# VHH binders against Translation initiation factor eIF2B subunit alpha (eif-2Balpha): the designs that were tried, part 22

Target 1, 305 residues: Translation initiation factor eIF2B subunit alpha (eif-2Balpha), of Caenorhabditis elegans (p34604)
Amino acid sequence: MVQESIISSFRGKLENDPSKSTSLATVETLLEVLDRSRATTVAEFQNELNQVVAALEKTDYSSTSIRSAADLFTRFTSLAPAALLDQEDFSQVLDLYRQRARSFIKNVRGSRAKISKCARLFFTHHMNILTHSYSKVVLETILDAHKSGYHLHVWVTESQPDASGKLVFEELKKNGVPTTLVLDSCVGYVMERIQAVLVGAEGVMETGGIINKIGTVNVCIIAKSRHVPVYVCAETIKFVREFPLNQADIPQEFKYRTSVIERNNLELEHPDVDYTAPEFLTLIITDVGAMKPEAVGEELIKMYI
Short names: E, the ipSAE of ESMFold2; O, the ipSAE of OpenDDE; V2, 0.75 times the mean of E and O plus 0.25 times the DockQ between their complexes.

## First folded at step 11 (VHH; framework vhh_7aqx_2)

Design V3 (from T5 with S110E; at its last look DockQ between E and O 0.86; V2 from the best seeds 0.74)
Fold by OpenDDE, look of step 11:
Structure V3 (fold): chain B 305 residues (1-305), chain A 126 residues (1-126)
Amino acid sequence: as target 1 above (305 residues)
Amino acid sequence: QVQLQESGGGLVQAGGSLRLSCTTSGFTFSDYAMSWFRQAPGEEREFVGAISWSGDSTDYADSVKGRFTISRDNAKNTFYLQMNSLKTEDTAVYYCAADRRFYPGEWLDETEYDYWGQGTQVTVSS
């Protein structure tokens, strides 16, 4: 019953606010749990959080985003002075965790705006940009640039199988941004017109590679072959402590929705995401600045220290 | 040992020009974005400008935009600040800094930069 209520709350956050990221919904849900927690030890509290995360991972929302957000949240909130930990009353520790959690969430909420601002440092005023699928941070980045006087033309892939790119296309058109919708199979055809590829990420791996909507790796390889820079817009909360070497190394829970995995016939299923290795990426643009893919590992270490 | 060494500072008249250099050693220069900062007497250190790894992107403070230009030579492990149309308000100690990240200067946190130079004095007289 408790798990169901948590899942319901989590889903409600996302359904009631389409602009809300899975990551943000995750940490907000965790904060709710923290606010209600009556744990008396660090271990007990940690177990409570783990149970919540496990429940969230049963949903069909991005497991990668849930995991990365949860891990960072836990890391950030679990830092307490030894003096507090030695006290018999754990309530003070929980209060500290709550304060830290709120601060963390505030930073997460501001991450897209920072990314958007940072991304403009790499834009030209009349730039043709290609984006793949639907990314909230990419969309916001483009719209902000447009509002700031950039004359962008955006090429959006339809992004099968769910045609999520059409949502981006419609939103950009609604806001007066020149936009062209393209078939996934036309990426190579249009790449000669593209000056930069801008994509989001469900997860940024320790390798500096990314997990993103199926088809991302194709776009990036084509871009690389044509010497078109590939910029990834990703919040640091999406950084994951995974070190995949290839597509097969990506966990199944990252590649497929939970409901698909439960069907136990993955051979007949296409993955929802693919892995793009760091050699095909130019920059990772984050809320803490832009970095080369090879710098991601170091940044990740800093986040967990 | 990591070293950042500023040079080229000195006394110049208002309206004049000066070129600062920052020579680096002890780290892979091309893996770092480079920045210039300055600190006037009694004031806080402020962002002047930054340049990305390959030099393709730059960012400048509004106070120096159009007058200052940053460039870099990765083969020489050196980056530069060309200062034109200098004003008395430009008088400060100028510092070079290195970070693997490239970000807007207004995000300045001195503790976040990996490496700093010792600074060079620039004095602009009326």
Scores: ipSAE 0.849, ipTM 0.931, lowest interface PAE 0.4, mean pLDDT 93
Fold by ESMFold2, look of step 11:
Structure V3 (fold): chain B 305 residues (1-305), chain A 126 residues (1-126)
Amino acid sequence: as target 1 above (305 residues)
Amino acid sequence: QVQLQESGGGLVQAGGSLRLSCTTSGFTFSDYAMSWFRQAPGEEREFVGAISWSGDSTDYADSVKGRFTISRDNAKNTFYLQMNSLKTEDTAVYYCAADRRFYPGEWLDETEYDYWGQGTQVTVSS
């Protein structure tokens, strides 16, 4: 049995901040569960977490993102230093878990700043950038470079059907960044002016490819054909252990809301995301450094040892 | 199997120059970003500079910026540190390090790198 206040808290985190990642909201919610826990054994605590995760997976948010974030949360909170084996009172074990969880979440919250600093190492001081869709980390990266004296012109796609690119366009204008809003179909026209493509990711696959808002693969293919580098800005909490080979291999939970999947008429639904193979990407820029797409698999394994 | 060997260290007078080399073997050099670190007696290792896989991007510690230049030659599997305008405070053992990731130095400690060299002593006399 899952407490309704925890599920409501999860929804509230995402509804009150539309740009907050499902992954971050998940780990924040699991910290609340840990803070309230009265478990007396590791097994009891893990069962509490599993029940909450299962309930979160039934919401209209990406179950793959929730599952991946929960796995990372468990790994980084429940790694026991030798001192845990000496504890006779499990409340002391829970307190150590709480300390580790807060440190983990602090690192997750700080990841966007680390990514912004790392990405700047690949910028030139006069640069036309193309971005597709809304990514909070890409937006922060652009604003950080602008504040640091870079002379940018940002080309933003509308990102239909939800038009989330208009939000990026308005925020960049508000901050004084020269910005042009374009149709998604205009990418080929404008690419000859572009020095780099910056995109986010909903998931970074073990293959080194990415899942991101529908239209991303088109942008990246065009960029590749024009020899424009594609930089992906992604927090490591978005890494997932999947090996898609094509668009059909994308987990359905990324493509569709849970309620749509439960209706079982997916052939009629517009997908929310596409897959971009690693050959179309130049770098994955993360809170643990920049890496070539082919290095992602080994770095992901290190996280899950 | 994997080996990183620094060379070019030695004694030099303040204001002088030295060029360090890091020769590598046992891995595909062009797949790795490279970094220089240094350690004075009784102090922690400190970041000196890093260079990306192709050499197109670099990062330097503020203490050496403008005086030190890093470069790499992927055809020779060799990574270099050119040190100019040397000061007595530059006296240290210099280490090269390799990792698949390119890191800004302020975010990593020494335990995050895949491979380390043995180090070469640089002594700057007054």
Scores: ipSAE 0.557, ipTM 0.835, lowest interface PAE 1.5, mean pLDDT 86
ESMFold2 (binder alone), look of step 11: mean pLDDT 83; pTM 0.841

Design V4 (from T5 with D109T S110P T111S; at its last look DockQ between E and O 0.95; V2 from the best seeds 0.00; counts 0 for: pae E 2.3 > 2)
Fold by OpenDDE, look of step 11:
Formats: C-alpha cells, structure tokens, sequence
Structure V4 (fold): chain B 305 residues (1-305), chain A 126 residues (1-126)
C-alpha cells in the first residue's frame, strides 16, 4: 500500500508537469518521504529511502535517472556532523536532512538554466544543430539561445520507435525556431550540414560516456567521423557511478523498461537506450560547467566525497 | 608541483594597453580551462574572463568586453590577457586560475578553481 502510494505520487508529479524531469520527480518524492519520516536511526532512515527507490524503479520511467538522482540525494542528505549523530534525539538529524534536501532540490531545479547559459558559450549565432530524440534540457537550451538572438537551424531526428523527436520538432516550430525533422536513417546524409550535435543523457557514466535514447551512438559516431563536435547537455544529478566498457556492460534495467523485462523475452526486444563511449563525445555541459568526458570521473568523485 | 605565475603587470596611463601572461607548470595545461580574475582594494575578487581548453571559446565580464582579449598557447603552457583602452577602474591585482571545467566565471567561487596564481598588480593612472 505504501509503495503504491509512493508510485502514485511520483507518477503524478511527472504527469501533472510535463517539464519535470524524472530525476527531479525522484528527489521530490524522496523529500516527501523524508518530511514524513519518523526514523530514529540513520540505518532506519536509509532503509526507508532504499525502499522508496526500489518502488520507483518498478515504474517504466528511466531507471538510470531514478538511480542517479536517488544516490546523489541520499549522499547529500546523509551528511551530518558526528556531534549531531551522537545525540539520542534523531529528530534534529532529520531536520538537517530536510534542510539539505531542500537545498539540493533547489539546485536541481536551477540546473537547466545554468546548462543553457554554459552551452551558449559554444554556439555561434548562425549554427546548424542536430539533436536526437527528446531532451528537456536540450530543448530549453535551444529555446533560450533563440530568445537570446541566436539564429539556429535545428535538425531533429524522429527517433524511433516512439518518434519522440517529433515532440521537439513541434515545440521548436511553435516557438519560431527553424527546424527540420529527419529520419534516423538520414543522419549521415544531413551531417555535412551540421556544425554541432547536441544531445541529452539519461545517464552520464564514470567513464565520461553517456546512456541515451537508442540511436545516439550512431549519431555521435557519424559526427565524429565528420569532425562535428558532440555536446552533451546533462545535469549533474544524472551522473552515475558505473564504468561500462561496452554496450553489453550496461545493466539490463538501464536498457529496458521494467515492463519489458518482466516479459522475459529480451532477445526479441530492442533496447531503449545505447551507450556512447567518451571518445565520441566532445564535451559534457553540466550545471557545474562544461567538461571533457575524461574529467567526469573526477567530478563524480567530488560529488561523493 | 603546480605553479601559476602571472607577469606583465605595472603602471599604465588611462587609455593605454597592457598584456598579462600566466605561465603554468606541474599539470597538463591543455586539460584545463583558464581564467583571469581581478581584485581591487576593498573589493571582492571578480571574474574578468576565461578561455576554453583549445582556445575556441572565450567568456568575458561585461565590464571588460570589447576591451580585453584572452588567448592561450598550449605549447608554451601560457595564456594571456590583452588589456586595451584601460580605465582607472581596471586597477587591481590580476590573478590567473585553472580548472578542468569551462563555465561562466561569475557563477564560480574562487574556492572552486583547482589552481591559482599569486597575482600581478595593474595600476591605471588618470
């Protein structure tokens, strides 16, 4: 019952606000749990959070985003002075956690704006950009640039199988951004017109590689072959403590929706995401600055110390 | 040992020009974005400008935009601040800083940068 209620709250957050990221919904849900928590020990509280995360991972929302957000949330909220932890009354510790959680969430909410600002440092006023699939941060970045006077032409892949790119296409057109929708199979054909590839990420791996919508790796490899820079826009809350070496190393829960996994016939299924190795990426643009893929590991360490 | 050393500071008349240099050692220069900061007496340290790893991208504070130019020479482990049309308000100690991240400098605190120089005095007289 408790799990169902939590899932309902989580889904409600996303359904009621289409602009809300899975990551943000995750941490907001965790905050709700924290606000209601009557835990008396760190272990008890940690267990409570773990149960919530487990429940959220049963949904068909991005497991990668849920996990990374939850891990970081837990890390940031669990920091308390030893003196406070030694007290018999755990309520003060919870209050501290609540304060930290709120601060953390505030930062997460502001992350897209920072990314957008940082990304423009790499744009030219007349730039052809190719994007793949639907990314909220990428969309916001492009729209902000347009509003700031950049004359961008955006090429959007349709992004099969769900054609999520069409949503981006429609939104950009609605806002007066010159936009062309392209078949996934036409990426190589149009790349000679592209000056930068701009993609989001469901997860940024410790390797500096990314997990993103299926087809991302193809786009990036083609871009690399044509010496077109690939910029990834990703919030730091999407950084994941995983070190994959290839596609096979990506956890199944990252590749497939929970409902698909439960069908037990993955051999007949296409993955929802692929892994793009760091050598095919130029920059990771985050809310803490742009960095080379090889610098991601160091930043990740900083986030968890 | 990591070192950042500023040079080129001094006294100059308003309207004049000055070129600062920051020479680095002890780290892979090309892996770092470089920034200039300045601090006037009684004021907080403020962002002047930054340059990306390869020099392809730059960012400047509004107060110096159009007058100052940042460049870098990765072969020499050195980056520069060309200051033109100097004003008395430009009087400050100028610091070079290094970080693996490239970010609008006004969003970063000094403590967030990996490395700092000792600073060089620039004085612009009327």
Amino acid sequence: as target 1 above (305 residues)
Amino acid sequence: QVQLQESGGGLVQAGGSLRLSCTTSGFTFSDYAMSWFRQAPGEEREFVGAISWSGDSTDYADSVKGRFTISRDNAKNTFYLQMNSLKTEDTAVYYCAADRRFYPGEWLTPSEYDYWGQGTQVTVSS
Scores: ipSAE 0.834, ipTM 0.924, lowest interface PAE 0.4, mean pLDDT 93
Fold by ESMFold2, look of step 11:
Structure V4 (fold): chain B 305 residues (1-305), chain A 126 residues (1-126)
Amino acid sequence: as target 1 above (305 residues)
Amino acid sequence: QVQLQESGGGLVQAGGSLRLSCTTSGFTFSDYAMSWFRQAPGEEREFVGAISWSGDSTDYADSVKGRFTISRDNAKNTFYLQMNSLKTEDTAVYYCAADRRFYPGEWLTPSEYDYWGQGTQVTVSS
């Protein structure tokens, strides 16, 4: 009962648009499910969604991103007033869900621009910024500030083992942003010149900490020791109901691709992400505003109520 | 439990100045970003300006930039609006608001703020 055509559609969305996040592709795929749904009850519809999400999580795309996006899609779109749910024609309930889903997806598509504008409230017009790995929202934030007349020098880590930071370096250079590519081990050397660290997140935990590309916790600890603010740019679709206290508490599905889990001895595998506790972060900058890490749990609850 | 109270409103001639205060109690003031809003008769509340938790970052509506200055004193749990070069169109009830988020005023509706003050009337005469 695997929905292979839905999985193919999901992969196609990501392959056809390299700038599209796994989170956005997830919610767009769930809208397709909703548009085609023949459910006659809320329970039947929820079961359809749950089966699709489980199938998406078995791909090698980020389980963190898929799970958080799917949970928020369901909460934002599927809640309806009890009076509407009792009506004879369930198709009107599905039409309301479709309307809400389209509004939700429109907001998700606009979230990077909102984050970019909010982040500039914390910039100075002449600043050195350090970023680690490849975050599409951080890249957009930096480019937006550059186009708005900020005089930035951006220091980009290589972000081994995949060297994804080289992609950020090349894109910034193409757009005329003064940029320096550095080894991951160079962060301590450079930090005394840095006015802010900007990183993305694969997930923002209920604790206010983040899951992000391996190496992020090192950057943030060094920044903390030198009193350099750490700004996390993350869409609220990245918020996850998890409570890690340390690296061991992170579910293995967040650390490793599904194919690696199924075929390899995880004791011997290099993890893809690390956890940075909230005490090493200054702000989480989101599409609903900037917040201290301590406020994330309460904001996450508001999204689920 | 939580209280925000504005003061310092009144009647002033165009070109004049006023300073509004928002005194707070019942929450940890330094954990909150603070905003000023205003509402003229028959209009919706509109954003005036916001200040971050420490006071290091501010945002202002275009209509007041350069004339209004916001500040806060976390030791006194007080949030201020200094209004200079007042115009008749500045006439409104002014409200302070608190939220744990600091955001550009155009992003959120007034209903999304955690706490509101009672408002203070500012009237700018010709």
Scores: ipSAE 0.473, ipTM 0.798, lowest interface PAE 2.3, mean pLDDT 87
ESMFold2 (binder alone), look of step 11: mean pLDDT 83; pTM 0.844

Design V5 (from T5 with T111L; at its last look DockQ between E and O 0.94; V2 from the best seeds 0.78)
Fold by OpenDDE, look of step 11:
Structure V5 (fold): chain B 305 residues (1-305), chain A 126 residues (1-126)
Amino acid sequence: as target 1 above (305 residues)
Amino acid sequence: QVQLQESGGGLVQAGGSLRLSCTTSGFTFSDYAMSWFRQAPGEEREFVGAISWSGDSTDYADSVKGRFTISRDNAKNTFYLQMNSLKTEDTAVYYCAADRRFYPGEWLDSLEYDYWGQGTQVTVSS
């Protein structure tokens, strides 16, 4: 019952606010648990959080985003002075955790705006951009640039199988941004017109590579072959302590929805995401600045120290 | 040992020009975005400008935009600040800084740079 209520709350956050990211919904849900927690020890509290994360992982939302958000949330909230931990009354520790959690969430909420601002440093006023699938941060970045006077033309892949790119296309058109919808198979054809590729990420790996919507790796390889820069817009909350070497190294839970995994017939299924190795990426643009893919590992270490 | 050394500072008349250099050693220069800062007496350190790894992107404070230009030579591990049309308000100690990240200058208070120079004095007389 408790697990169901947690899932319901989590789903409600996302359903009631389409602009809300999976990551943000995750940490907000964790905060709710923290606010209600009556744990008396660090271990007990950690167990509570783990149970929540386990429940969220049963949903069909991005496992990568849930995991990365949860890990970082836990890391940031669990920092307490030894003197405080030695006290018999754990309530003060929980209060500290709550304060840290709220601060953390505030930063997460502001991350897209920062990314958007940082991304413009790499834009030209008349730029043709290709994007793949639907990314909230990419969409916001493009719209903000447009509002700031950039004359962008955006090429959006339809992004099969769910055609998520059409949502981006419609939103951009609604806002007066010149936009062209293209078939996934036409990426190579249109790349000669593209000056930059702009994509999101479900996860940023320690390698500096990214997990993103299936088809991302194709787009990036083509871009690289044509010397078109590839910019990834990603919140730091999406950084994951994983070090994949290839597509096969990506965990199954990252590649497939939980409901698909439960069917136990993955041989007949297409993955929802693919891995793009760092050599095909130019920059990772984050809420803490733009960085080369090779710098991601260092930043990740800083986040966990 | 990491070193950042500023040079080229001095006294110049208003309307004049000055070129600062920052020479670096002890780290892979091309892996770092470079920035200039300045601090006037009694004031807080302020962002002047920054340049990305390859020099393809630059960012400038509004107060120096159009007058100052930042460039870099990765082969020489050096980056520069060309200051034209100098004003008395430009009088300050100028610092060079390095970071693996490239970000807007207004984020100064929220981010720590990896490396800093010792600074060079620039004085603009009326």
Scores: ipSAE 0.844, ipTM 0.927, lowest interface PAE 0.4, mean pLDDT 93
Fold by ESMFold2, look of step 11:
Structure V5 (fold): chain B 305 residues (1-305), chain A 126 residues (1-126)
Amino acid sequence: as target 1 above (305 residues)
Amino acid sequence: QVQLQESGGGLVQAGGSLRLSCTTSGFTFSDYAMSWFRQAPGEEREFVGAISWSGDSTDYADSVKGRFTISRDNAKNTFYLQMNSLKTEDTAVYYCAADRRFYPGEWLDSLEYDYWGQGTQVTVSS
């Protein structure tokens, strides 16, 4: 009963706010669980969270985003002074968790604005940008730069099969950003005109590579061949502890919706995402600063320690 | 052992110029973004300017824009601060810092650099 209402709340957050990321919706949902919790021990509370996370992972939203967000939420909120953990009244421990969780969520809510300002450090005042698929962070970054007086021309791929790039194209046109919609197969043709590729990520791997909408690896390979920098805009809440070497190493729950995994022969299914190795990326631009892909592992360790 | 050593500080007249150097050892210099900070007596440490790994991108505090220029020479493992049109308000201990990340200086309140120099005094006389 609790899990059904919490799943409905999670879906509502995403359905009612097009700008809200799966990562943010996840941590906001976990805060609701924490706020309502009547757990009397750490173990009881952790089990409560684990059950909710498992239920969220059964939805068809990005498993990469849910897993990374839940792991970071648990890590950042479960810190407590040892003296307080000795108390008979666990409600004070839960109050500390709630305080830490609210601070964490405040930082997550501010992440896209921070990334937008950090990304501008790498922009020139007149710039052709190529973006693939739909990233809320990339869209906000482009719009922020446009509003701040940068003269951009944005090239957007259709991003088949769901054509999510058309949504980006429409939003950019509505806001007066010069933009051109192109076929995914057109990337090699237009890359000669591009000064930077700007993409999001559904997950940033410990190796510094990324998981993003299918087609991202092709864009990045072409960009490398033309010496066009590739900037990934990603919140640190999207960092995951995975070490893939190739497309096959990506966990299947990251590549396919849960419903597809449960009901279908994956050898016959079109993947939703691909993996781009760190050698094809120039920078990961985050809410804690821009970094070379090679530095992601060290920064991720700092977040987990 | 990582070391950052500032040099070139001293006494200078208002309106004058001064050039600081930060020499580094114990890490791969080209893998780090570099920044200058300063701290006046009784004040909090203040961001001055930062430069990306290759030197292609920079960020400056509003208080120094147009007067200060940062640069780096990755072949010499050295990071520079050229200070022009100095004011008495620029009097401070100047620190170089290194981080694998490059970020806007306005984030100083929430983030710390990996390595810090020991500082060099700059005094601007009226």
Scores: ipSAE 0.594, ipTM 0.845, lowest interface PAE 1.3, mean pLDDT 87
ESMFold2 (binder alone), look of step 11: mean pLDDT 82; pTM 0.834

Design V6 (from T5 with A33V; at its last look DockQ between E and O 0.92; V2 from the best seeds 0.78)
Fold by ESMFold2, look of step 11:
Structure V6 (fold): chain B 305 residues (1-305), chain A 126 residues (1-126)
Amino acid sequence: as target 1 above (305 residues)
Amino acid sequence: QVQLQESGGGLVQAGGSLRLSCTTSGFTFSDYVMSWFRQAPGEEREFVGAISWSGDSTDYADSVKGRFTISRDNAKNTFYLQMNSLKTEDTAVYYCAADRRFYPGEWLDSTEYDYWGQGTQVTVSS
């Protein structure tokens, strides 16, 4: 019954703010759990979090975003100074966790602005940019550059089957950004006009490859063949310790929503994402700086709290 | 065993020029973003400029734009700062730094760079 109210709070965060990521909504929801917690041990608190995360994963929001964000939140709360682990009053440990969680969430909330500013270091003032699918961080990056005086023409793929690129196209038009909506199959045709590809990620792998909306690997292969740089804009909350070797190796939970996994024959289902190996990417642009894909593994270790 | 060594500092009159060099060893130079920082006595360390892995992208502090130019020679594992039109406020110890990441100078935290040189003194007289 307690989980029902927290699930409603989670849905409310996403429904009331279309710009909010599933990842951010997850950690904000877990902070609510932490704030209300009456746990008396670390194990009791971790069980409480695990039950909430399991319930959130059963919603039809991205289970991989929920799991990744929850794993980072949990690691953050598990890093208590040794002196506090000896405390007879666990409320002092919980207060430290609350302080750490609020600081973490503040940093996550500011991540898109940092990524946008970092990405501008690699832009020229007159650019044709190709983007695939819908990424909130990519959209913010493009809009930030436009407001800063960059003269952009943005080519947006339709991003079938859900056509999420149409949303990006409409938002860019609303803001006065010159933009052209194209078929996913048009990428090869347009690439010779493109100075940079700008995409988001559902996950950044330790190897520096990415999982992102189906069609991303095609865009990146074509960009590589035409010597067009591919910039991935991704918050560090999207970094995961996964090592897919090929498309078949992508975890099921990335490919399909939870409801699809539970009720459908997956042999017949269209995958939602693909994997792009690091050799097809130029930079991963994050809230802690831009890096070459091959540096992600080392930086991932440094970025864990 | 990573080493960064600055050279080329000294005393110069206002309006003059200096060229600093940062000689590096113990790492694959082309895998690193290189940056110059400076620190005047009693002041916090200040970002001067950074250059991307290949040299294609640069970022400079506002106080030095148009007067300072950074460059790198990946064949020689060397990173440079050409300082022109020097002002007395440019007086500082100048540090070379290396990191795997490239980020805007205004949120660069000096504690996040992997490697630092020992510094070279630049003194600009009136």
Scores: ipSAE 0.611, ipTM 0.846, lowest interface PAE 1.1, mean pLDDT 87
Fold by OpenDDE, look of step 11:
Structure V6 (fold): chain B 305 residues (1-305), chain A 126 residues (1-126)
Amino acid sequence: as target 1 above (305 residues)
Amino acid sequence: QVQLQESGGGLVQAGGSLRLSCTTSGFTFSDYVMSWFRQAPGEEREFVGAISWSGDSTDYADSVKGRFTISRDNAKNTFYLQMNSLKTEDTAVYYCAADRRFYPGEWLDSTEYDYWGQGTQVTVSS
């Protein structure tokens, strides 16, 4: 019953606010649990959080985003002075965790705006951008640039199988941004017109590579072959402590929805995401600044220290 | 040992020009965004400008935009600040700094940079 209520709350957050990221919904849900927690020890509290995360991972939302958000949230909130931990009354520790959690969430909420502003450092006033699939942060970045006087032409892949790119296309058109919808198979054809590729990420790996919508790796390889820069817009909350070397190293739970995994016939299924190795990426643009893919590992360490 | 050394500072008349250099050692220069800061007496350290890894992108404070230009030579592990049309308000100690990240100057916290120089005095007289 408790798990169902947690999942319901989590889903409600996302359904009631289409602009809300999976990551943000995750940490907000965790905060709710924290607010209600009556734990008396660190271990008890950690177990409580773990149970919540386990429940969220049963949903068909991005497991990568849930995991990364939860890990960082837990790490950030669990930092307490030894003096407080030695006290018999754990309520003060929980209060500290609550304060830290709120601060963390506030930063997460402001991350897209920061990324958007940072991304403009690499934009030209008249540039053709290609984006793949639907990314909230990429969409916001483009729209903000447009509002700031950039004359962008955006090429959007339809992004099969769910055609998520059409949503981006429609939103950009609605806002007066010149936009062209392209077939996934036409990426190579249009790349000669593209000056930059801008994509999101479900997860940023310790390698500096990214997990993103299936087809991302194709786009990036083509871009690299044509010397078109690839910029990834990603919140730091999406950084994951994973070190994949290839597509096969990506965990199954990252590649497939939970409901698909439960069907036990993955051989007949296409993955929802692919891995793009760091050599095909130019920059990771985050809420703490833009960095080369090789610098991601260092930043990740900083976040966990 | 990591070193950043500023040079080229001095006394100049208003309207004049000055070129600062920052020579670095002890780290892979091309992996770092290089920045200039300045601090006037009694004031806080302020961002002047930054240049990306390859030099393709630059960012400047509004107060120096159009007058100052940053460039870098990765082969020499050196980057520069060309200061034109100098004003008396440009008088400050100028510092070079290095960080692996590129972000807008208004976000800059001097405490977050990986490496700093010792600074060079620039004095602009009326």
Scores: ipSAE 0.847, ipTM 0.928, lowest interface PAE 0.4, mean pLDDT 93
ESMFold2 (binder alone), look of step 11: mean pLDDT 81; pTM 0.827

